# Designs tried in a protein design chat: VH-VL binders against Putative bifunctional riboflavin kinase/FMN adenylyltransferase (ribF). Part 3

Target 1, 179 residues: Putative bifunctional riboflavin kinase/FMN adenylyltransferase (ribF), of Geobacillus thermodenitrificans (a4it50)
Amino acid sequence: MKVHEANQGLTLPGSVVAIGAFDGVHQGHQAVLRQAVERSRQLGVESVAYTIDPPPRCRFQGSRMLTTLQEKLDRFAVLGLNHAVVAHFDERYAARRVDAFIRELTALNPREVIVGQDFRFGRNREGDVALLRRHFPVRIVQTVCCADGQRISSTRIRELIERGEWEQSTVLLGWPLSS

## First folded at step 4 (VH-VL; framework fv_iratumumab)

Design j29 (from i8 with heavy chain A103Y I106Y)
Fold by ESMFold2-Fast, scan of step 4:
Structure j29 (fold): chain C 179 residues (1-179), chain A 117 residues (1-117), chain B 107 residues (1-107)
Amino acid sequence: as target 1 above (179 residues)
Amino acid sequence: QVQLQQWGAGLLKPSETLSLTCAVYGGSISSYYWSWIRQPPGKGLEWIGYIYYSGSTNYNPSLKSRVTISVDTSKNQFSLKLNSVTAADTAVYYCARDWGEYYFDYWGQGSLVTVSS
Amino acid sequence: DIQMTQSPTSLSASVGDRVTITCRASQGISSWLTWYQQKPEKAPKSLIYAASSLQSGVPSRFSGSGSGTDFTLTISSLQPEDFATYYCQQYYDYPWTFGQGTRLEIK
């Protein structure tokens, strides 16, 4: 897997791009990322994980990160991604225009962009799935639920960790504990 | 081909309001950001502000109290108003399209605005 | 605001010369810099963005380099149509700011 910084001039002849913060790379994220890898193989193009780091919630709301950036990248590699593009989330990135994001994605020549159902981007959250669809084919991945029908999310995993529910949090993450 | 044509103020007196309009031909104003940039005689460029076709704006703090940029999607044009002008506002004013925060790809022909008593 | 300073303010050169123009930012701007060319009585034209990416349709004799605070625009073999004023612009932070310009004059 090759790692790139956002706006570094990465250009590809074709790709499948999965976009998200991917904090923890939990089972819900794995569904998105695995679909990107499989779809890229079907189309004969490169797979790309476009990740925002630190996660916006951790940068501005003070929430704990579930993984370091390096751990997240290692997990992308295990899942079979060809490329990772890291967007460093700060006040400047939060203020970026929707066209800056679209221009960056355009250089990757996406055959398909894979996002979660409530995806937003750009200043004032002006960008949404409908705007992305004007520029790229977009696939929305359905939410992943645990055996009891509850949604898997980074927020829920943080809550379990805060309550000392380590075994259950590990199950939802789907990765062994880091040393 | 996309072309920007601008018109408006030429000669102003101190305290008056500068008003310029930029019309977009050969393409849609929608889905792009549109900026105003000025250049005082013999000096460099100064970014004034931008507007997104939805109406969202961002202004240079040095001008924010005096500047308003607006867009009219039905006429495919956008405009600049700068109030309370002084001799320091004498410049060639350009409208421009920008893309992805990287650069300005299409420019108007420029409008010379002279402020003198 | 981020201040952009160009050097030299003016430069005289001959056709075929290798020309170098520099731009310095008052703080780190990563690679978030664009170079423009402006001919008399005309609007500027973008040449290079992201410090080193050549704009479509711009001749390969133009190149850009640098990151952080120090940036360079190079013209490897000057042509008659290249005599113009060149400006750098940072788009790292608002407000976007430009250098004072470098006037490239025929010797």
Scores: ipSAE 0.042, ipTM 0.624, lowest interface PAE 6.3, mean pLDDT 84

Design j3 (from i8 with heavy chain S31H)
Fold by ESMFold2-Fast, scan of step 4:
Structure j3 (fold): chain C 179 residues (1-179), chain A 117 residues (1-117), chain B 107 residues (1-107)
Amino acid sequence: as target 1 above (179 residues)
Amino acid sequence: QVQLQQWGAGLLKPSETLSLTCAVYGGSISHYYWSWIRQPPGKGLEWIGYIYYSGSTNYNPSLKSRVTISVDTSKNQFSLKLNSVTAADTAVYYCARDWGEYAFDIWGQGSLVTVSS
Amino acid sequence: DIQMTQSPTSLSASVGDRVTITCRASQGISSWLTWYQQKPEKAPKSLIYAASSLQSGVPSRFSGSGSGTDFTLTISSLQPEDFATYYCQQYYDYPWTFGQGTRLEIK
């Protein structure tokens, strides 16, 4: 897996790009990332995880992170991604126009962009899935639920960890918790 | 084929407000940024500001205290107001479509604004 | 603000000549530069975007090159309709800024 910074302008002749914060790379994220890897193999192009780091909630709301950036990248590699593009989330990045993000993705020549249902980008969250679809084929990945029917999310996993429910958090995360 | 048509007051006295409107024909104003650029007689181009169709704006810091750009999506139009004009604001004013890798790919015909007593 | 400087300020040339205009940014702007052509009493016309991509409908004699801070616009074989003023513009960071212009005149 090759790691790139978003501002360095990675260009590819074709790709499948999964976009998200991917905090923890939990089982829900793994479904998205596995779809990107499998779809890229079907199309004969490179798979890309475009990750926003730190996650916006952690940057602005002070939520704890489930993984360091390096742990996140290691998990992408285990899942079979060819490339990781790291977008460092700060005030400047949050203030970018929606077309700056579209321009960045265009350089990757996406055959498909894979995002979660609530994905937003650009200043004032003005960019959405409908705008992405004007420029790229977009696949929205459905929510992954655990055995009890509840949605798997980074927020839920943080709550379990904070309450000391390590066994359940490990099941939802799908990775051993490191010391 | 998208075209921009602009109109508004051309002759102003110092301290008045400059007001120009730009209409989008042959396409939608939605999902684009729209900018105003000006050019004083015999001089180069100066970017004034942009508006996204949702109403979000950004202005050149040199003009920010005097500029307002607004959009009316129902009329497919956007407008420029510049307060407290002086002779230094005499210029041809252009509206333009503003997007990503292109910068300004479609321009209005221009409006000459003269500020004199 | 990012300062854009063009050279030369003016240039005299003959039909059929190869003409080169340069533009320098005061800091790195990647490839986020557009070239415009402006004729008297007309709005500017976009020629080249992203430093090297030709706008639809623009003749192939126009080409752009460069990245970072140094950029070039080339007209391989000058035609009568090409006599105009040419501007570069960066759109890497706000505010958007233009070069001072290069006036291309008949020799």
Scores: ipSAE 0.460, ipTM 0.775, lowest interface PAE 2.5, mean pLDDT 87

Design j31 (from i8 with heavy chain A103P I106Y)
Fold by ESMFold2-Fast, scan of step 4:
Order: structure tokens, then C-alpha cells, then sequence
Structure j31 (fold): chain C 179 residues (1-179), chain A 117 residues (1-117), chain B 107 residues (1-107)
């Protein structure tokens, strides 16, 4: 896996790009990322995880991150991603226009972009899945649920950790939290 | 295909407000940024600001205290107001489509604004 | 603000000449630079975007190159209709800024 800064301008002849904060790379994220890897192999192009770091909630709301950047990158590599593109989330990134993000993705020549259904980007969250679809073929990932029928999310995992439910949080993450 | 047509003030006195409107034909105003650029006689180009069709704006810091850009999506138009004009604001004003892949690919015809006492 | 400086400010050339105009940014702007052509009393026309990509409908005698801070616009075989002023513009960071212009005069 090769790691790139978003501002360094990775260009590819074709790709499948999964986009998200991927905090914790939990079971729900793993489904998205594995789908990107499998789809890229079917199409004969490179797989890319485009990740925002730190996650927006952690940057502005002060929430705990579930993984360090290094841990996140290691998990992408384990899942079989060919490339990781890291976008630093700060005040300037939050102020980026939707077209700046689209321009960056265009350089990757996506054959398919994979996102969650409520994905937003750009200044004031003005960019959405509908806008992405004007520029790229987009696959929206369906909600991933655990055995109790509830959605797996970073927020839920943080709540379990806060309540001391380490075993349950580990199950939802799909990775050990500690040795 | 896309054409921008602009109209508005030509002659102003110092302290007045400059007002220009730009109409978009042959394409939708939605999902694009729209900018105003000016050019004083015999000089270069200066970006004034942009508006996204949703109403979000960003202005050149040199003009921010005096400039307002607005959009009317129902009329497929956007407008510039520049307050408290002086002779230094004398310029040809252009509206333009503004997109990150190619920042100004379509321009209005230009409007000469003269500020004189 | 990112300062854009063009050189030369003016030049004279003959039809058929190869003409080169340069643009320098005060800091790195990757390839986020556009070139415009402006004829007297007309709006500017986009020629090149992303430093080297030719706009639709622009003759192939125009080309752009460069990245980072140093950029070049080349006209490989000057035609009479190429008399104009040429501007570079960065779109890396706000506010967007233009070079001062290069005026091309036919000898």
C-alpha cells in the first residue's frame, strides 16, 4: 500500500475510491473497504481509500478518535487497499469548495466511488451524493447492522467504550483495542 | 452554449453603491460557483468574490467590508453590490462562471462603471 | 496573498515566431494555474487550465507547462489573431490572483 498526502496530487489511470473518515475502521467501514478492493480487482484498476484525518467530529467536537492515523493505515493495508490518500481536516479543509474536492478526485480517474448514503463534503456540507453522481459513478453502501439489528457506527462504539463495554466494542470494531 | 449577460450602473458619484446583475442563459445556475472580476482601465484583473448557487459567498479581503454578492436561482441570476465607491472603483466589471477544474470558462460581456465627482 | 508575476510585461514578435511568456508564483501552487487571452475591449478568454490542459476550441499552437512556482505559455507559430494581452491566474488558494499581464505586439 502506498500512502499519499491529498495535496500532493496522486494521479491514476483508473481506480475505485472509497471515501470516509473511517475512524476505527470498524466492521461497517470494513464492508465498504472490502467492497472497494473486490470491485477494483473486477475492473482491473487500483483501489484507493480516501480518508479524512482527524475525523471531523474529533476536530470540531473534541470526540475521542478510535484509531491513530498509523493504525488506520495499517488496517487499510490488511484489507488489501493499494493506495491511501490522507486529507488533513482543519479549518482550511473545512472551508474548501465542493469543486476543489471533485477536482482532486478527478485526478484519480474513478471508475466507481463508494460512499455511505449520508456522505457530505465541502464548505457548509454543500456537497452530497447527488453532486458526486454528476461527476462519477457512485455506489452507496447500505447500512451495516450487528446481530441485534442496530447500525454499527463510530459514535455507538465510542458510547460502548465510555460505558466500559470493551468486549462489545471490540466485536463491533473487529480489531483488538488492547493487548 | 452557456452565455452570461450583464447589466446595471454605468455612472456613479463617490459614496454611492454600485449594482450589477448577471443572467445565465443556456445552462443552469445550480451546482456552480459564480464570480465577479474587475479591470481598471489599462490595468490588470482583480477577483472580487464568488457565490455558490446555495448562497454561500467568499470575498477578496481587500473588498470584503464593501461587497455583497447575491443569487436568485428562480431567475437564474446573480448580482454584485459594492458600497461606498470611490474613483479607484472605476473599472470594467465582469461576471464569470467559476469552477475548480477551469476557474473562469465563461465570461459576461463586461460593464464599464465610472466613478466621478 | 499569492503574488503572480509575469515576464516580460510586453514583447514584439512576427507572424510565424515562437513566443514564450512566463509566470511566477510567490509560493507553490501545484499545477493550479490558468492562462487567459484578452483582446482589446473584450472579456478574457480561457486558453489553458491546470497549467497544461488546452481549453476546448483553442488552437493547438498554444501550450502550457510548469508546476510549483514557474509556469510557461508558448505559442508555437504566432498568427495575426494572437495579438492580445495574456494573463496567468492561480486558483490554489484564496483570494484568487492574476499576473499583471503580458502585452503581445506584432512587429
Amino acid sequence: as target 1 above (179 residues)
Amino acid sequence: QVQLQQWGAGLLKPSETLSLTCAVYGGSISSYYWSWIRQPPGKGLEWIGYIYYSGSTNYNPSLKSRVTISVDTSKNQFSLKLNSVTAADTAVYYCARDWGEYPFDYWGQGSLVTVSS
Amino acid sequence: DIQMTQSPTSLSASVGDRVTITCRASQGISSWLTWYQQKPEKAPKSLIYAASSLQSGVPSRFSGSGSGTDFTLTISSLQPEDFATYYCQQYYDYPWTFGQGTRLEIK
Scores: ipSAE 0.180, ipTM 0.687, lowest interface PAE 5.0, mean pLDDT 86

Design j35 (from i8 with heavy chain G100A)
Fold by ESMFold2-Fast, scan of step 4:
Structure j35 (fold): chain C 179 residues (1-179), chain A 117 residues (1-117), chain B 107 residues (1-107)
Amino acid sequence: as target 1 above (179 residues)
Amino acid sequence: QVQLQQWGAGLLKPSETLSLTCAVYGGSISSYYWSWIRQPPGKGLEWIGYIYYSGSTNYNPSLKSRVTISVDTSKNQFSLKLNSVTAADTAVYYCARDWAEYAFDIWGQGSLVTVSS
Amino acid sequence: DIQMTQSPTSLSASVGDRVTITCRASQGISSWLTWYQQKPEKAPKSLIYAASSLQSGVPSRFSGSGSGTDFTLTISSLQPEDFATYYCQQYYDYPWTFGQGTRLEIK
């Protein structure tokens, strides 16, 4: 797996790009990342995880990260991704126009972009899945639920960890917890 | 094909407010950012500011205290107001489509604004 | 603000000549530079975006190159309709800024 900075300007002849913070690379993230890998193989193009680091909640709201950046990258490699693009989230990145993000993705030549239903980007969260779909074929990843039918999310996992619910948090992550 | 048409005041006195409107034809105003650029007679180009259909704006710091750009999505148009004009504001004013891949790829025809007493 | 400086400010050339115009940015702007052509009493026309990508409908005799701080616009075989003023613009960071222009005149 090759790792790139977003500002480095990775250009590809074709790709399948999964976009997200991917904090913890929990089972919900694993489903979308595995789908990106499988789709890229079917289409004969490169698989890319475009990750925002640190996650916006951790940068601005002080929430705990479930993984270090290196742990996240190691997990992408285990899942079979060809490339990781790391976007360093700070005030400058948060203030970018929606079209700056689209321009960055265009260089990857996506055959498909995979995101969650509520994905947002750009200044004031003005960019949404509908806008992204105007520029690229977009697949919205379906919700992954635990055995109880509840959605798996980084926020839920952090809350379980905060409450000392280690067994349940480990099950939802699908990896050993970082100390 | 997208086309921009602009109109508004041509002759102003010092201290008045400049008002120009730009209408978008052949495409949705919601698809792009939209900018105003001006060019004093015989001089170069100066970016004034942009607007997104949500109302989000950014202005050139040199003009920020005097500039307002607004958008009317129902009419598929956007407008420029520049307060407290002086002779230095005499210029041809252009509206333009603004997108990070292309910068300004489509321009309005221009509106000459003359400020004289 | 990022300052854009064009060289030369004016040049004279003959039909059929190879013409080169340069643009320098006061800091690195990657490839986020656009070239415009402006004829008298008309709006600017986009020629080259992203430093080297030819705009749709623009003749292939126009080309752009460069990255970082130094950029070049080339017209490989000048035609009568190419006599105009040319501007570079950076769109790396706000505020957007233009070069002062290069006036291409008939020799």
Scores: ipSAE 0.466, ipTM 0.769, lowest interface PAE 2.1, mean pLDDT 88

Design j36 (from i8 with heavy chain G100S)
Fold by ESMFold2-Fast, scan of step 4:
Structure j36 (fold): chain C 179 residues (1-179), chain A 117 residues (1-117), chain B 107 residues (1-107)
Amino acid sequence: as target 1 above (179 residues)
Amino acid sequence: QVQLQQWGAGLLKPSETLSLTCAVYGGSISSYYWSWIRQPPGKGLEWIGYIYYSGSTNYNPSLKSRVTISVDTSKNQFSLKLNSVTAADTAVYYCARDWSEYAFDIWGQGSLVTVSS
Amino acid sequence: DIQMTQSPTSLSASVGDRVTITCRASQGISSWLTWYQQKPEKAPKSLIYAASSLQSGVPSRFSGSGSGTDFTLTISSLQPEDFATYYCQQYYDYPWTFGQGTRLEIK
């Protein structure tokens, strides 16, 4: 796996791009990332994980990160991604126009972009899946639920950790907890 | 094929407000950013500001205190107001389609605004 | 603000000539530079975007190159309709800024 900073301008002749903060690379994220790897193999192009780091809520609201950036990248590599593009989330990045994000993705020549249902981007969260679909073929990955039917999310995992529910946290992450 | 038509050009006196409108034909205003650019006689181009169809704007810091750009999605139009004009605001004003891969790929025909006492 | 400087400010040439116009940015702008052509009393026309990509409908005699801070626009075989003023523009960072223009005149 090759790692790139978003500002370095990775250009590819074709790709499948999975986009997200991927904090913890929990089972829900793994579904998105495995779909990208599978689709890239079917289409004969390279797989890309486009990740925002730190996650927006951790940057602005002080929430705990579930993984360091390096741990996140190691997990992408285990899942079989060919490339990781890391976008540093700060005030300047948060203020970007929706088309700046689209321009960045266009350089990757996506044959398919894979996102979660509620994906948003750009200044004031003005970018959504419908806008992204105007520019690229988009696949939305369905919500992953645990055995009890509850949604798996980074927020839920943080809440379990805060309550000392380490065993449940590990199950939802699908990896050992990072200390 | 997308085309921009603009109107509202004219003669203004110092301190008045400049008002121009640009209409989008052959395409949706909802897919792009839309900018205003001006060009004083015999001089170069200066970007004024942009608007997204949601109403989100950004203005050139040199003009920010005097500029308002607005959009009317039901009429497929966007407009420029520039307050407190002076002779330095005399220019041809252009509207343009704005997208960060292409910059300004489609331009309106231009509107001459002359500010004189 | 990012300053864009064009060279030369004016150029005289003959039909059939190869013409090169240069644009320099005061800081790195990657490839986010567009070239425009403007004829007297007309709106500018986009020629080249992303430093080297030809706009739809623009003749192949126009080409662009460069990245970072130094960029060139080339007209491989000048035609009568090419006499105009040419502008570069960066769209890397706000505010968007243009070069001062290069006037291409008949020799």
Scores: ipSAE 0.398, ipTM 0.760, lowest interface PAE 2.7, mean pLDDT 87

Design j37 (from i8 with heavy chain A103D I106Y)
Fold by ESMFold2-Fast, scan of step 4:
Structure j37 (fold): chain C 179 residues (1-179), chain A 117 residues (1-117), chain B 107 residues (1-107)
Amino acid sequence: as target 1 above (179 residues)
Amino acid sequence: QVQLQQWGAGLLKPSETLSLTCAVYGGSISSYYWSWIRQPPGKGLEWIGYIYYSGSTNYNPSLKSRVTISVDTSKNQFSLKLNSVTAADTAVYYCARDWGEYDFDYWGQGSLVTVSS
Amino acid sequence: DIQMTQSPTSLSASVGDRVTITCRASQGISSWLTWYQQKPEKAPKSLIYAASSLQSGVPSRFSGSGSGTDFTLTISSLQPEDFATYYCQQYYDYPWTFGQGTRLEIK
């Protein structure tokens, strides 16, 4: 797996790009990322995880990250991604236009972009799946739920960790506590 | 076709405020970015700033302390105000659609603004 | 800011000539470069976006190439209507910046 910074101009002849904050790379994220890897193999192109770091909630709301950046990248590699593009989320990135994000993705020549159901991007979260579909074929991965029917999310996992419910948080993450 | 038409101040004295308006015809102002670009006589182009139809703006840092761009979606218009002008602000000012496809695809006719004492 | 430098500042050429205009960015901008044509007393017109993609309605004699820091606009067989000033612009990072322009004069 090769790691690239956003703004460094990675160009590819073709790709399948999974986009998200991927904090924890929990089972919900794994569904998105595995689909990108499988789809890229079917199309004969490179797989890319486009990740925002730190996650916006951690940047603006002071929430704990579930993984360090390096742990996140290690988990992408385990899942079989060919490339990781890291977008450093700061005041400048938060102010980026929706079309700046689209330009960055265009350089990757996506044959398909894979996102979660509630995906948003760009300044003030003005970009959505409908806008993204104007430029690329987009596949939406449905929300992953645990056995009790509740959504698996980074927020829920942080709440479980804060309450000391390590067993349940580990199940939702799908990774051992140590690499 | 989409057409941009602009109007506003032409001759200003130093310290005054430059005010220009751009109207969009043949299409909606909604869901697009709109920019102002200027060109001093005999010189190249300088991007001033943009506004998204929702009101979000981004300005060239060289002008940020003096510039305000606003949008009126009910009138299908957007406007530029530049405070505390000097002779260095003498230029042809253009409004343009900055649609999210890598260029300025529609331009206004341009407005010559002259700042002289 | 990203500085865009064009070369030459001015050139004269004959109808039928192959002309080349270059643009250099002070840092890598991938392919996020657009070329514009501006005729006297007119607003600029987009010719090529994303460094090499020809704008709709633009004659095929115009072509663009390059990535990173070095970019080229080529007119394969110059026509009288190509008399104009040409500008490059980067969309990689704010503020967006233009080259100083290249004035093309027909001999």
Scores: ipSAE 0.006, ipTM 0.495, lowest interface PAE 11.8, mean pLDDT 82

Design j38 (from i8 with heavy chain W99F)
Fold by ESMFold2-Fast, scan of step 4:
Structure j38 (fold): chain C 179 residues (1-179), chain A 117 residues (1-117), chain B 107 residues (1-107)
Amino acid sequence: as target 1 above (179 residues)
Amino acid sequence: QVQLQQWGAGLLKPSETLSLTCAVYGGSISSYYWSWIRQPPGKGLEWIGYIYYSGSTNYNPSLKSRVTISVDTSKNQFSLKLNSVTAADTAVYYCARDFGEYAFDIWGQGSLVTVSS
Amino acid sequence: DIQMTQSPTSLSASVGDRVTITCRASQGISSWLTWYQQKPEKAPKSLIYAASSLQSGVPSRFSGSGSGTDFTLTISSLQPEDFATYYCQQYYDYPWTFGQGTRLEIK
């Protein structure tokens, strides 16, 4: 897996791009990332994980991260991604235009963009899946639920960890807890 | 086909406020950024600022203290105000559509603004 | 701010000539570079976007190349209507900045 900073201007002849913060790379994120790998294989193009780091809620709301950036990248590699593009989330990134994001993705020449149902981007979350679909073929991955029917999310996993419910948090993450 | 038409004051005295309006025809103002660019006589182009149809703005730091850009989505228009003008603000002012990899793909006809006593 | 420098500032050529104009950015801008043509008393017209993509309706004799910091606009066989001033613009980072312009004149 090759790792790129967003500002380095990665250009590809074709790709399948999965986009998200991917904090913890939990089971829900794995569904998105696995679809990108499978689709890229079917289409004969490169798979890309476009990740925002630190996750926006960790930057602005002070939530703890479930993984370091390196742990996140290692998990992308285990899942079979060819490339990771890291977008550093700061005040500058939070203020960037929706079309700047579109422009960056265009350089990757996506045959398909894969996102979760409630995906948002750009200044004040002005960009949504409908806008993204004007520029790229977009596949939306449905919400992943655990065995008891509840949604798997980074927020829920943090709550389990903070309550000391380590076994449940490990199950939802799908990875052993790292030191 | 989308086109931009602009109008506003042509002759100003120092200290006055420059006001220009740009109307979008043949297409929607929604989901685009809209910019103002100026060109002093015999010189190059200078970007002034943009507005997104939602009202979000960004201004060139060189002009930020004097510039306001506004949008009226019901009239399919956006406007520029530049306060405290001096002779250095004499220029042709252009409105333009601003989006993605295309940068400024559609331009207004331009408005000459002359600042003199 | 990203400074854009064009070379040459002026160039004289004859109809049928191959003309090359260059633009240099003070830092890497990927491919986020647009070329404009401006005729006297007219608004600029977009020619090339994303460094190398031809705008709809622009003649195929115009082409752009480059990435990062060095960019080139080429006119393969100059026509009478091509005598104008040409500007590059970076679209990578705020504020948007333009080159100083290259005036293409009849020789």
Scores: ipSAE 0.310, ipTM 0.739, lowest interface PAE 3.7, mean pLDDT 87

Design j39 (from i8 with heavy chain A103S I106L)
Fold by ESMFold2-Fast, scan of step 4:
Formats: structure tokens, sequence, C-alpha cells
Structure j39 (fold): chain C 179 residues (1-179), chain A 117 residues (1-117), chain B 107 residues (1-107)
């Protein structure tokens, strides 16, 4: 897997791009990323994980991160991604226009963009799946639930870890917890 | 086919508020950014600020304390207000569509604003 | 702010000439540069976006090149209607900034 900074101008003749913060690369994220790998094989193009780091909730809301950036990248590699593009989330990035994000994605020449159901981007979360679909073919990966029917999310996993529920958090992550 | 038409104040006294409006014809104001740019006589271009059709704004730091840009999606219009004008604000003011890799691809006809006592 | 500097500030040329105008950014702006043409008492007209992409309806004699900090606008065979002032603009980082302009005059 090759790793790129968002500002370094990765250009591809075609790709399948999975987008998200991917904190923890939990089972829900794995569904999105595995779809990107599978679709890239079907289309004969490169797979890309476009990740925002640190996750917005961790940067501005003071939540703990579930993985370091390196751990996240290692997990992308295990899942079979060809490329990772890292967008550093800071106050300047949070203030970016929706068209700046679309412009950045256009350089990757996406044949398909794969996102989770609740995906948002740009200042004030103004960008959504409908706007992305004006520019790219978009596939939405359905929400992944655990055995009890509840949604798997980074926030829920952080809450379990903070409460000391290590066994349950490991199950939802689908990876061993870092010591 | 899409065109911008602008109107507003021509002559102002120092300390007054400049007000200009730009209307979008032949297309929707929705899903675009809209900017104001000015040009003092015989000089170059200066970006003032933008507004997204949702109401989100960003202003040039040099003008931020005096500038307000607003949008009225029901009238397909957006407007510029610049407070506390001085002779240095004398310029032709342009509205423009602002998007992605194109930057400013569609411009209004311009409005000359003269500030003099 | 990113400073944009054009060279030359003015030049004289004849119909049929090949003309080049340059623009330099004070820091790297990737390819996020647009070229505009402005005639007296008219709004600027977009010619080239993303450093090298020709705007719809613009004659093919206009071309742009460059990336990073150094950019060039070329007119391969100057026509009478091309005498105007040309501006570059960066849209890499706020605030958006323009070059000082290059005035193209008839020889």
Amino acid sequence: as target 1 above (179 residues)
Amino acid sequence: QVQLQQWGAGLLKPSETLSLTCAVYGGSISSYYWSWIRQPPGKGLEWIGYIYYSGSTNYNPSLKSRVTISVDTSKNQFSLKLNSVTAADTAVYYCARDWGEYSFDLWGQGSLVTVSS
Amino acid sequence: DIQMTQSPTSLSASVGDRVTITCRASQGISSWLTWYQQKPEKAPKSLIYAASSLQSGVPSRFSGSGSGTDFTLTISSLQPEDFATYYCQQYYDYPWTFGQGTRLEIK
C-alpha cells in the first residue's frame, strides 16, 4: 500500500475511493473498505482509502482516538487497499468548501465513491451523499449492527472502552485492542 | 445562458454603507458559491468574500470587519454590504459565480461605486 | 497571503506574434490558477482554469502551462481582439489573490 498526503496531489487514471475518518477501522468501516477493494477488482482500477486524521470528533470534541494514524494505515493494508490518502483535519480543513473536497477527489478519477450512510463533508457538514452523486457514482454501504441489533460506531466503542468493557469493545472493533 | 445582473449605489459619502445586489438569471443560485470582487480605477482585482447558497460566508481578512454578504434563495439573489466607506473603497464591484476547479467562470457586468465628499 | 507576481507588466506585440505571459506564486499552489482577460470597461473573462484547461468558447490559440509556483499563458498567434490586460489568480488558499496584471498593447 502506498501512503499519500492529501496535499501532495495523487492523480490516478481511475479508482474506487472509500472515504471516512475510519477511527479504529471497526467492523462498520471494514464493510466500506472491503467494498472498495472488491469494486476496484471488478472495474480494473486502484483502490483508495481517503481518511481524515485525526477524526473530527477527536480534534474538536476532545474524544480519544481508537487508533494511531500508523495503526489505521496498517489495518488498511491488511484489508487490501492499494493507496491511502491522509487528509489532516485541523481548523483550516474543517472550514473547507464542499467544492474544494470534490475538486480534490476529482484528481483520483473515481469510477465509484464508497461511503457510509451518514457521510458528510465540508464546512458546517453542508456536503452530503446527494451532492457527491452530482459528481461521481456513489455507493452507500449499509449500517453494520452487532448481534444485539445495535449500530457499530467509533463513539459507542469509545464509550465501552471508557467504561472498562474491553471484551465487548474488542468484538465491535474486530481487531485486538492496542495495549 | 446563465447570467448575472447587478445593481446598487453609485455615489456615496465617506462613512456611509455600500449596498449592491446581484441576481442570477437562467439558472439556480442553489449548489454554488457566489463571490464579490472589486477593482479600483486603473488597478488590479481584489477578492472581497463569498457566500454559499446555504448562507455560509468567508471574507477577505482585510475587509472582514466591514463586510456582510447575504443570500436570498427565494429571489435568486445575493448582496454585498460594506460599512464605513472611505475614498479607498472607490472601485468597480463585480459579482461572480465561484466553483471548484473553475474559480470565477461567470461575472456580472460590474457596478462603479464612487466615494467622495 | 499568497502573492501573485506577473511578468512582464506590459508588452507590445503585432498580430500573428506568439506571446507569453508568466505568473509566479510566493508559495506552491499546485495547479489551482486561473487566467482572465479584461478589456477596457468590461468584466474579466475566464480563459484558462486549473492552470492548463481551456474554458468553453475560448479560442485554441490560448494555452496555459505550469504547476507549483511558475505558470505561463501563451497566445500562439495574436489576433486584434486579444489586445487586453491579462490576470492570473490563485484559488489554492484564502484569501484568493490576483496578479497585478499584464497589459498587452499593439506594436
Scores: ipSAE 0.280, ipTM 0.727, lowest interface PAE 3.5, mean pLDDT 86

